# VH-VL binders against q86l99r1233to1411, part 2

Target 1, 179 residues: q86l99r1233to1411
Amino acid sequence: SNKESLPFRRDVIEKVINHLRENSLDTEGIFRLSGNMESVRGIVKSFAHGEPNLSFEVHNISNALKHYLRSLDPPLIPYEFFLMLLDARKNEDAETIRNIFWKIPSDNRVVLTLLVDLMVKISENSNVNKMNSKNLSIVFGPTILKPRTPTLDRMALMTETQLQCGIIQTFIEDFHYIF
Key: E = the ipSAE of ESMFold2; O = the ipSAE of OpenDDE; V2 = 0.75 times the mean of E and O plus 0.25 times the DockQ between their complexes.

## First folded at step 1 (VH-VL)

Design a07 (framework fv_adalimumab_6cr1)
Fold by ESMFold2-Fast, scan of step 1:
Structure a07 (fold): chain C 179 residues (1-179), chain A 119 residues (1-119), chain B 107 residues (1-107)
Amino acid sequence: as target 1 above (179 residues)
Amino acid sequence: EVQLVESGGGLVQPGRSLRLSCAASGFTFDDYAMHWVRQAPGKGLEWVSAISWNSGSIDYADSVEGRFTISRDNAKNSLYLQMNSLRAEDTAVYYCAKDWGSEDYFDYWGQGTLVTVSS
Amino acid sequence: DIQMTQSPSSLSASVGDRVTITCRASQGISNYLAWYQQKPGKAPKLLIYAASTLQSGVPSRFSGSGSGTDFTLTISSLQPEDVATYYCQKYNSAPYTFGQGTKVEIK
């Protein structure tokens, strides 16, 4: 749980997402099922060196992407957008969510676009892979969107988690409107 | 071996509250969505509520929305259903059920706990 | 919401008979359909998921077919232990609606 955060590497994330686009769309439980922890750590280390090792089984690569994104500080969606996105989701305001998306720094926005496009493609094959937009939102909500200071209040944490997931679900379902 | 054990059922008067519990064992509880399903005496199965592995997604049947609250405590491997403003038509055996993953079929069921709402 | 309707509501057959139960969804649900067996006084048990995939440990006399809106559960040779109520269920998204059930009895 005390692991050093990794720097944001757009080139690495693009290569990993492209690999998953080519190799994971029909994989049952993609992003939900765990990989081998030793393999995942090795792959994440390769990301830090700028040369992603993609010779592993797809569950190991998808888990490595999750761990890498979760380790980013600041997160993929910068801290300053957290509360405003949750508020827009609470009000079911897709237009405001779209406006906020376009204020995200360009490198982060491009990576978010590639990631959500991958999630859209996975959800389109949910009859095979069993990962619909709601399933993917549960995985990525707390991964790419988080507060600067975590709450210790269990009820507040539950409410925040629901809204975080709701934002990712909105990104997937309204992709062509927002992105 | 997977086990789900419901408790907390009993006789309760209309308008009152009751809290059901489901104790889970034999699987990694915090990896799976959980459901409550009820069955009125002599009637069919009715899905009541669902909660995702991390409580990030919660759904209710229209018949119970606003009155029932589903929750879970992953540290205790427990699922709960808080039932408020109980009505005679809420009389049923309440089952907890394990989702195979998330938003999937129910691969394991508890034995059920009877709730009777009567004056 | 999508309605799930079973036919017949009840049936009576002899041991060794082929029994067919139908489930209809009011709108397309792909293959996101499960079948459950509930014996008197017991909790339901999963028989079939993804419309046609038999759950581990379920006897091979049970089979499922269908896609979209029309689904069928077949028991190829009815046994005394098969006396139960059978339910179809849509999944993949809320609500997780069940059919009204089909009661299977032995003559």
Scores: ipSAE 0.000, ipTM 0.516, lowest interface PAE 12.8, mean pLDDT 88

Design a08 (framework fv_adalimumab_6cr1)
Fold by ESMFold2-Fast, scan of step 1:
Structure a08 (fold): chain C 179 residues (1-179), chain A 121 residues (1-121), chain B 107 residues (1-107)
Amino acid sequence: as target 1 above (179 residues)
Amino acid sequence: EVQLVESGGGLVQPGRSLRLSCAASGFTFDDYAMHWVRQAPGKGLEWVSAISWNSGSIDYADSVEGRFTISRDNAKNSLYLQMNSLRAEDTAVYYCAKDTYDILTGYEDYWGQGTLVTVSS
Amino acid sequence: DIQMTQSPSSLSASVGDRVTITCRASQGISDYLAWYQQKPGKAPKLLIYAASTLQSGVPSRFSGSGSGTDFTLTISSLQPEDVATYYCQKYNSAPLTFGQGTKVEIK
């Protein structure tokens, strides 16, 4: 189902994120707890067709957003920024990460801003929902950041994944500096 | 529609190696984390290992850490378990199972039929 | 490591009986608990996840409850096809530990 690239629909993603902002901040395990596979597939299909079906339980909607973002090609953060973001994170260079963020195309940047704002709000309620910035970074790191050619070496992939997660954690923790 | 088919089990002597394979079909393999779970004859289920959708996160049970290696080939829709330094206590039916999650490990929603590994002299 | 203990280890009941199986975690796992059914000679099948959510296709006579450390699986009216071993599993974090299992037989 994710082998074919789905269309980037800024309007759909905004509606889904706004729904989750209103309905999921106090939900335990949001983005972590399982949805029903058939429901998630149906919701993702509705996203691709421009009319998101938000009548489902919140865990199905959150998982559908996650899978939809993974299906994007190019990814939410375009391929050209991948290596430079990983390098900036390796050097703990938040200023360079901020500078790269502002070079991202405007539709992608707006969606990324809404997504990270949602992650910030979820992490602020982590005492209730059990999803802190580290948990969210594990979910979204490899989801919105990926290389043009998949990394096949296992050790290199583990290092790469750690840096991808680190970038998302930086976005959440330094939100008011970067965004 | 989801199918998981294990292979590679058999009789092996202690201290030797064996590689298990799991062929997946009926779902987008590279969207999901995968698990190996084993069951010794007449005993309960024991979780062995899990690997995320992109191989970026891997976990092992303490009993197999350092001896077993989980891996996947998304182009071939296949999951593997390389078992080294086998012990009599590793004798079990090994199940391949699909996670409901892709990055964070969760519960196993679909299971294969299992393949028997017997470690005996 | 968090330990998962089921009780009873086995039980025998009559068709139509209400059957209750308990699972206890040594530390809090919120509602990150799944229940599996394993019929003789077959692979396990998922029954319940998130402590109380029934998997699609599972008969409504099965239900789950509990949170934190104490969890229960209930079969409201036992049927012959329910003869199986039932396992709980924590999935809040690795290791994804199973309980030792509860064998359900019919008299």
Scores: ipSAE 0.012, ipTM 0.577, lowest interface PAE 8.7, mean pLDDT 87

Design a09 (framework fv_adalimumab_6cr1; at its last look DockQ between E and O 0.16; V2 from the best seeds 0.00; counts 0 for: pae E 14.9 > 2, placed apart)
Fold by ESMFold2-Fast, scan of step 1:
Structure a09 (fold): chain C 179 residues (1-179), chain A 119 residues (1-119), chain B 107 residues (1-107)
Amino acid sequence: as target 1 above (179 residues)
Amino acid sequence: EVQLVESGGGLVQPGRSLRLSCAASGFTFDDYAMHWVRQAPGKGLEWVSAISWNSGSIDYADSVEGRFTISRDNAKNSLYLQMNSLRAEDTAVYYCAKAEYYDSWFDPWGQGTLVTVSS
Amino acid sequence: DIQMTQSPSSLSASVGDRVTITCRASQGISNYLAWYQQKPGKAPKLLIYAASTLQSGVPSRFSGSGSGTDFTLTISSLQPEDVATYYCQKYDSAPYTFGQGTKVEIK
């Protein structure tokens, strides 16, 4: 929301996700293995300016998407949903997670749907790409879901991070129920 | 070169606690999952615990759940295993191991540190 | 929990022999299986992952095969330096269970 924050651009994110769906499903370590950091920085800059540069190799593009999503403020899943999602995951309550999902603003919800659909497709090819739902959840949990005020208590932070990852794992594994 | 060095083992009485450390070097520690594996004298390998690169996923073997706590400090390139309520059957060489993905193979392994739980 | 069973528990063979070790999972684990070599007094070393992919630096006499529930490690021509205990391990999901090990000795 400030000049320091990257703008939320639904159109850019859709183009990037479509590119990755077409080019990355068989790529080993997609979203986990690092790209070239100079290239990633340049690609993220292109996203912020509304003209995604997709001419780079797939690991650079996937890391740029991850970095861009992590830089959003407010995050892809808005702050007001953080504690209620963590509570629902703690109770293993997929129905409540589904109900909360449908309260997310429409632009954020459409982007989240496209992102999770991509994660589902990647996980279906995990025998080749090595990125199952667990590995994808570890990457995206803290990327798209975070508190407005971070805790400084290390044990509480670990517990929150596990719940954040658990929510993303639930999104992937229960995709057809939730979405 | 990639290295893992365990420390903190020793002789301890039943019911007491020990904290093991694993110092990592030669790779970007915060990009990899880490595991603890143990081996009782003359016995086979037993997986103990796993932690993802960001601590977002943690798992324990049934035999240690509720007693052991795995943790990591990425700024210090260090992995830890806090072992509480120790039992004679926890006597083993404890290895730390690096994993490419959270659900993957282990390479490399440290040299191990011996924990002996005896009165 | 999925059980991992190796056979035989031990074997003794001559230099140059073909050695075969079997690992069975009580439920299907696709190709999410690794093989490790542990020489006396040393930490284990990765030999094979994804059931059949040879780790860099491992001699070509080692090979792995199998999928689902039945897996095999083969040493095509046993060498003196291969004296060790060999372990299979499932890694599809936690727990990352090991087989009980197969001790390979030379006659």
Scores: ipSAE 0.598, ipTM 0.868, lowest interface PAE 2.0, mean pLDDT 92
Fold by ESMFold2, look of step 2:
Structure a09 (fold): chain C 179 residues (1-179), chain A 119 residues (1-119), chain B 107 residues (1-107)
Amino acid sequence: as target 1 above (179 residues)
Amino acid sequence: EVQLVESGGGLVQPGRSLRLSCAASGFTFDDYAMHWVRQAPGKGLEWVSAISWNSGSIDYADSVEGRFTISRDNAKNSLYLQMNSLRAEDTAVYYCAKAEYYDSWFDPWGQGTLVTVSS
Amino acid sequence: DIQMTQSPSSLSASVGDRVTITCRASQGISNYLAWYQQKPGKAPKLLIYAASTLQSGVPSRFSGSGSGTDFTLTISSLQPEDVATYYCQKYDSAPYTFGQGTKVEIK
């Protein structure tokens, strides 16, 4: 798109995920509750410059990560994997989903593994933080897995969204098999 | 300068249709969810519909479900509300509103467009 | 569906008075609660989100409190420009229901 895409910085994302892993597992509504928008924008800038500033309340950090990932173009899961993953999900084929994951470029795979592992840890504590695998899949599905050319057909988009969420939910629930 | 401008309101007969538009400027439109909210003359605010940044999630108030259709065209920075089978109780000022997330507060709002449904 | 009930429906107070408006959800909504101010003929304006977080540019005499089902908007010292109708809104999930509004006037 013509909006300003942000650079992919693996080392920054790793630091942010590790910070959240240490500080967010007991946080109610993590990745769902909003942060202070002025702070979030500043934190996203620090990610883009390679110098993440994590001296903020945890909701500002989680929102910044979500916004940063949404601004990547191509997305964290590159465009060429979109249709293959959706088709594998339609067929309920976790083996094919695993095979596709291992074809994703290695830097993207490392980041995706860390991100999904964080989601697994959050979902294991969902009685406290109120974020189960379905909740997290709604947040991250369209954020990291999206088509190069979006359709305008509402029914097709609803189906795509269901499948996008389903892929992320499969990643979380079958983590040890896929990753 | 963030701006939301609604248009397409007017006087219509019951059972007819109208399409409302909301033109957005001053922000990256396809980063945000959008909502419609209405206010009958002299009455309170009533949420009408929501659409996610990519149109993948959509919700309606029960009072309009099946009659109204929310949509967006991110290439044109525009939000729409197709209103079919209009009733007298649909008479209201219709606001579009920007939301950071699908489930979030609204800031800013447009100034609204009046729809009057009367015989 | 979760109902949002504001109290009072209207009030009249003097400049300098402390004003409180309450909002009750019929079921728990955590802190997913916003407050809006609306002046006649104008669009609503966001005052507070997340129950207690003041929006940038809103005067510090406005504050919000509460979580779960019971929420309060407070104006610590009412000013003439605060004459408006105030609405609470839940945003935990659809529907994003508003309270019926509280009209605040100067006596």
Scores: ipSAE 0.000, ipTM 0.517, lowest interface PAE 14.9, mean pLDDT 89
Fold by OpenDDE, look of step 2:
Structure a09 (fold): chain C 179 residues (1-179), chain A 119 residues (1-119), chain B 107 residues (1-107)
Amino acid sequence: as target 1 above (179 residues)
Amino acid sequence: EVQLVESGGGLVQPGRSLRLSCAASGFTFDDYAMHWVRQAPGKGLEWVSAISWNSGSIDYADSVEGRFTISRDNAKNSLYLQMNSLRAEDTAVYYCAKAEYYDSWFDPWGQGTLVTVSS
Amino acid sequence: DIQMTQSPSSLSASVGDRVTITCRASQGISNYLAWYQQKPGKAPKLLIYAASTLQSGVPSRFSGSGSGTDFTLTISSLQPEDVATYYCQKYDSAPYTFGQGTKVEIK
């Protein structure tokens, strides 16, 4: 995984998401299967420079987006919302999750909306691409929603991860209600 | 070659605990969900538990919920099943199985390890 | 929970016969169904996934069909090496329930 912090580029992310929307909906294991790491690194660098290289195979592009999002600091969902969202998920409170979402800064909120919209479209074709809402949430939960300070306790980390994934799953499954 | 090797099975008394292990090799372990499936002697297959590649999702069969705990150590390419409060009906061959995704088919399977719960 | 019911529980047929095993889900599971073969004393082996996709290395005499609630495994020409117990399994979501199995024997 890429540990380098890269600048948040809304325009680039939108282009990449649009590309994936058009070219990856029927791709088996999209966002889950690994690409070529050298290619992925190159693509991620192109994101940082403001001109995404979209000439690569779709698994490389999807993995690049994943790694890029993972490298953001702060995360796509800013740190201040982390605990609030986890608590809401613990209480199975979709309304609170919705309310928290709309407090997210506008650029982040727009990107998050586009990203989850893509996930929804992918999940609707899960019979072909094998990426249902759960699989997608497992991929993106820890990627875009992170604590400022990681927990060192293994069991606590497992619980945290489950909640992270659950929140993303809620975003996907209750998209029209939340977004 | 993909290999799954279960261990930790044996004879144990009711109410006792046992920990099973599954050692994985020949593939990137943290790219796959893992499952435990058991088979009582002369009976059919029964799904026991599932864990996603990053432990972000875990599920249990109703028959073992609250007694069994699935976990994994990706650094060690290992899957575990902590079995507490064992019952006679838990007697079975326990298989670990690889799944391409969470909520997907099982392939391949280990050869299994026998757990016998008897007084 | 969704119930998985196979039929028949057992069958005996001659070499070369067409064999059909059915699996019914109590609720719709789309095409999230797999078929496994288990020979005596061995671990299960995947035959079919996504209801109709043949796993690599599996003989073409095996085929799967169905969607929603009714599924079928077919062996077009039964061979001696096909003696085994066959299981269907749903994997749409947990629990990943198996059918009770169908034992196939040669006459």
Scores: ipSAE 0.249, ipTM 0.789, lowest interface PAE 1.8, mean pLDDT 94
ESMFold2 (binder alone), look of step 2: mean pLDDT 95; pTM 0.963

Design a10 (framework fv_adalimumab_6cr1)
Fold by ESMFold2-Fast, scan of step 1:
Structure a10 (fold): chain C 179 residues (1-179), chain A 123 residues (1-123), chain B 107 residues (1-107)
Amino acid sequence: as target 1 above (179 residues)
Amino acid sequence: EVQLVESGGGLVQPGRSLRLSCAASGFTFDDYAMHWVRQAPGKGLEWVSAISWNSGSIDYADSVEGRFTISRDNAKNSLYLQMNSLRAEDTAVYYCAKDRYSEDYGYYGMDVWGQGTLVTVSS
Amino acid sequence: DIQMTQSPSSLSASVGDRVTITCRASQGISNYLAWYQQKPGKAPKLLIYAASTLQSGVPSRFSGSGSGTDFTLTISSLQPEDVATYYCQKYNSAPLTFGQGTKVEIK
């Protein structure tokens, strides 16, 4: 894959998340329905330059945030936390997941908190927007939590993907306990 | 230019197996969900199976569940369909198709199609 | 499972005519509907996705409308190259079911 690595801009991400919190909670398929790819790429470039272009239709902005987060290297949840989070999820250990969350670097933790808070609000409105915690976990699991070295084993990849999604679902469902 | 090329079709007896391949070029293969769609002679389109960009999500039509296996090799830009326990009703042209949006577990429509490969199941 | 039914199964019209094809889902699928064109002997081509969004490179005479259960594909001025079978497809969730197709011919 030739994904571009973009600078981590906390202030920009906060502005984008705040815009989506204001404008997307009633939008059907938010983060799932795609926008125009050229518009999305242009918006992502505006994020990298420090002034997010939020004048686009909401699906373009939500997909731009998704692609921007996916382009981060290291990812939003740093590589060092990957295996320990998967192990905690495998053991259904919410206390350990909470303890690991509080070890995440402060800028990453603040952004993760804002992102999950947005996901909680979207899921609370799932009767309208059709995006519950499981749907959001599928979108964000592999986006913000991934290994430094991808596995070549198909069965291991399937298991890891389910656990990645499970972590984000836990973040959403147990938000008030963890965050 | 963006292109998909299917291969592996042919004549096969009922109860046997075939493996179809789809070679992708001109786009970042590992960013997109991929689909298999078939069309029996003189009939309409039938969606068969889909696989996400990272193989983390796989779906099948009920008619093929348990008999067909979709897989992909992102290093080789290739999609596969392993067809076991073939039946006469599996006779069709098999198309591979690219989903239009990248890096998502949802499906958004198929914007690029191969030309198809014919599978005939008969004795 | 959700059934997709197209109407009519076939039609014949003259060059320049407005052609309307309908697609009905047995349950609500929001706007998760695509339209495909398949010319004789060729692979399908995506025309419209999200019920009403025209795919890049598709002539503006094609348009889609509808949401929920009832959807329409319109060709505002039928051209000879539009002779084809047209399919709707739901994609809100698996299975990604196609309608049975509508064959469009010129008189």
Scores: ipSAE 0.000, ipTM 0.521, lowest interface PAE 11.5, mean pLDDT 88

Design a11 (framework fv_adalimumab_6cr1)
Fold by ESMFold2-Fast, scan of step 1:
Structure a11 (fold): chain C 179 residues (1-179), chain A 118 residues (1-118), chain B 107 residues (1-107)
Amino acid sequence: as target 1 above (179 residues)
Amino acid sequence: EVQLVESGGGLVQPGRSLRLSCAASGFTFDDYAMHWVRQAPGKGLEWVSAISWNSGSIDYADSVEGRFTISRDNAKNSLYLQMNSLRAEDTAVYYCAKDFSEYYFDYWGQGTLVTVSS
Amino acid sequence: DIQMTQSPSSLSASVGDRVTITCRASQGISNYLAWYQQKPGKAPKLLIYAASTLQSGVPSRFSGSGSGTDFTLTISSLQPEDVATYYCQKYNSYPLTFGQGTKVEIK
């Protein structure tokens, strides 16, 4: 079974996030809905090529961004920060989360800032789009923050997943403090 | 030729469980989202549940959420619907439907009848 | 949730007649609307998607129009094989909602 890794392209991701910021804030279920994989794969391939195809409807573009971010290896938040972020979240220590954020490499940090800013704007419009900070954390927690070697222990996996989601929720809710 | 074949329907008492299967052929199954749609006898169509190509996104109609579980096995080209806590109002023909693009359905199976009655 | 209402519930027309079926969304759905044909005892068949795009293999006498909240399916010259129930479906967001159906019969 081959695992594909796509190149990290800051400029492409920024263009896609800006498009979604302009076109998706009122879209019900943004990032939650299932996509047609043929369309999504084509869009993701355009991202990897450096020429993003943004002429598709917004759910396909958002799903493509989600899958592109999920395919990154290392992930958007590099592996070395995984355990320390989970520990900080477990202790409800927003100051330590902020300190760790500022240790993330510059390109990754800028992309993360743009992505979380988009999530903040979506969550502020949750009465229309039905995507609050918890909903968005479920989508992006496992997508942008993950261990190098996944645990096979079901209880540990469940605890880690809750903390991963908690980190993203903290990013959204404490955005102006952390970012 | 694309084919979707449902199985597992039958007569079941309220409160019991039933598992539906859908066998897919004629297309690259793991490239597409899949759906379950039902139709009560003599009534209209009701969307029930959706699952993305990789099982990363799953959605349910409010009427079945918490009772039904959609799943897929891409290695076997199969879609499943586990139905728990069945009610009389769940009586319907259940269709397996292939997502064409963006949540409308280009191919449907012939359906399997589920009757929930005492 | 966005509700889909079809009109009429049923109609009876002669071969060669122009038949019009309408579908109304309770909230704007842009052009994210599909139409299906279901013949008695059979599974539904996709006719139209994106409000006006005809599915491959569907006869040209079928057409769709509309955007936002008001949509129309037209059969320009009704044929005997067109006897069926027709459903609209919104797909801009979950839940994927169908109209209640319009039964088309020949008198």
Scores: ipSAE 0.000, ipTM 0.476, lowest interface PAE 16.2, mean pLDDT 87

Design a12 (framework fv_adalimumab_6cr1)
Fold by ESMFold2-Fast, scan of step 1:
Structure a12 (fold): chain C 179 residues (1-179), chain A 123 residues (1-123), chain B 107 residues (1-107)
Amino acid sequence: as target 1 above (179 residues)
Amino acid sequence: EVQLVESGGGLVQPGRSLRLSCAASGFTFDDYAMHWVRQAPGKGLEWVSAISWNSGSIDYADSVEGRFTISRDNAKNSLYLQMNSLRAEDTAVYYCAKGGLYDEYSSGPFDYWGQGTLVTVSS
Amino acid sequence: DIQMTQSPSSLSASVGDRVTITCRASQGISNYLAWYQQKPGKAPKLLIYAASTLQSGVPSRFSGSGSGTDFTLTISSLQPEDVATYYCQKYNSAPYTFGQGTKVEIK
């Protein structure tokens, strides 16, 4: 059980995303393939100290970003938006998803925009990197959008997970409409 | 130091059930997919089952689908394999293995493994 | 399901020899391939992932190459401690299928 949260450092996340935009678009399985565990741990520690160590192989850096985003409490998309986003996705209501996006606090929204822009660029290179919008949504759905209290019902959890992934897929596919 | 310790193996008669446990330490268990892999005596490795970090994605090998159930308790840093309707062909050393970070689609490579626990299905 | 086939099933070589083991997937798996080393009586150990990336702490004499369907593990100068069975594994999606293994022995 992870009860520790790392501080939300917009400047650190921006530097890491910019590095990945420059170095990862042609990398097969980016964000999906694992990095070296010890390297990832060290990189995440550097994020917490405000000085990201970007001298590592790109899979280590991408996994460190995932780990860092997952450790945020509250998550990148604040808890209060969880149920309303899932409801809008269930109703296939892209306009409501767009309206909710613009209610997200500005620092979180800017980081989310940079992250989704990176995901769009990765998905556009999916012929090379093998990471389309569905693949990226499975990685980032539960990472950046999660409930304050997880459900203990397995069937409900699976339904929620599908909707979480659906939201991120909508962000990627409808980027120019939403962002 | 990452450690995975399996337990619950033993001798069991065909048709019976066993529950295997894997205790994890040295990493944030909640963040990683987990796997069960088995190896019959003198044979190769066979992947058995996978569970994502949040239990939202679960997969089984065809050979165990419908008989085995993988589960995890993130509060206890524990992985489980409930094995029902056991057959002689299920006789193997069962390993738990650490998968990928937040990976529901592909768990990544298995970077750490437990020592294994022997399950013998025999009369 | 995608089948993973290794060649050879076993080999015997001398200390200092270059050893090559191949792994073939029946369908494309990009670079989602890992290599494991298993010594007698021990759990497997990850050597290489993403087809060619060496796991931290693994000696540089080990290298991997390939993409798509054809993959190779090379030991540039075989050492006595390398006596083991080597397995390839696809991990792009379930099932996370292993090859049948290649047993490496010293002459």
Scores: ipSAE 0.000, ipTM 0.518, lowest interface PAE 11.3, mean pLDDT 87

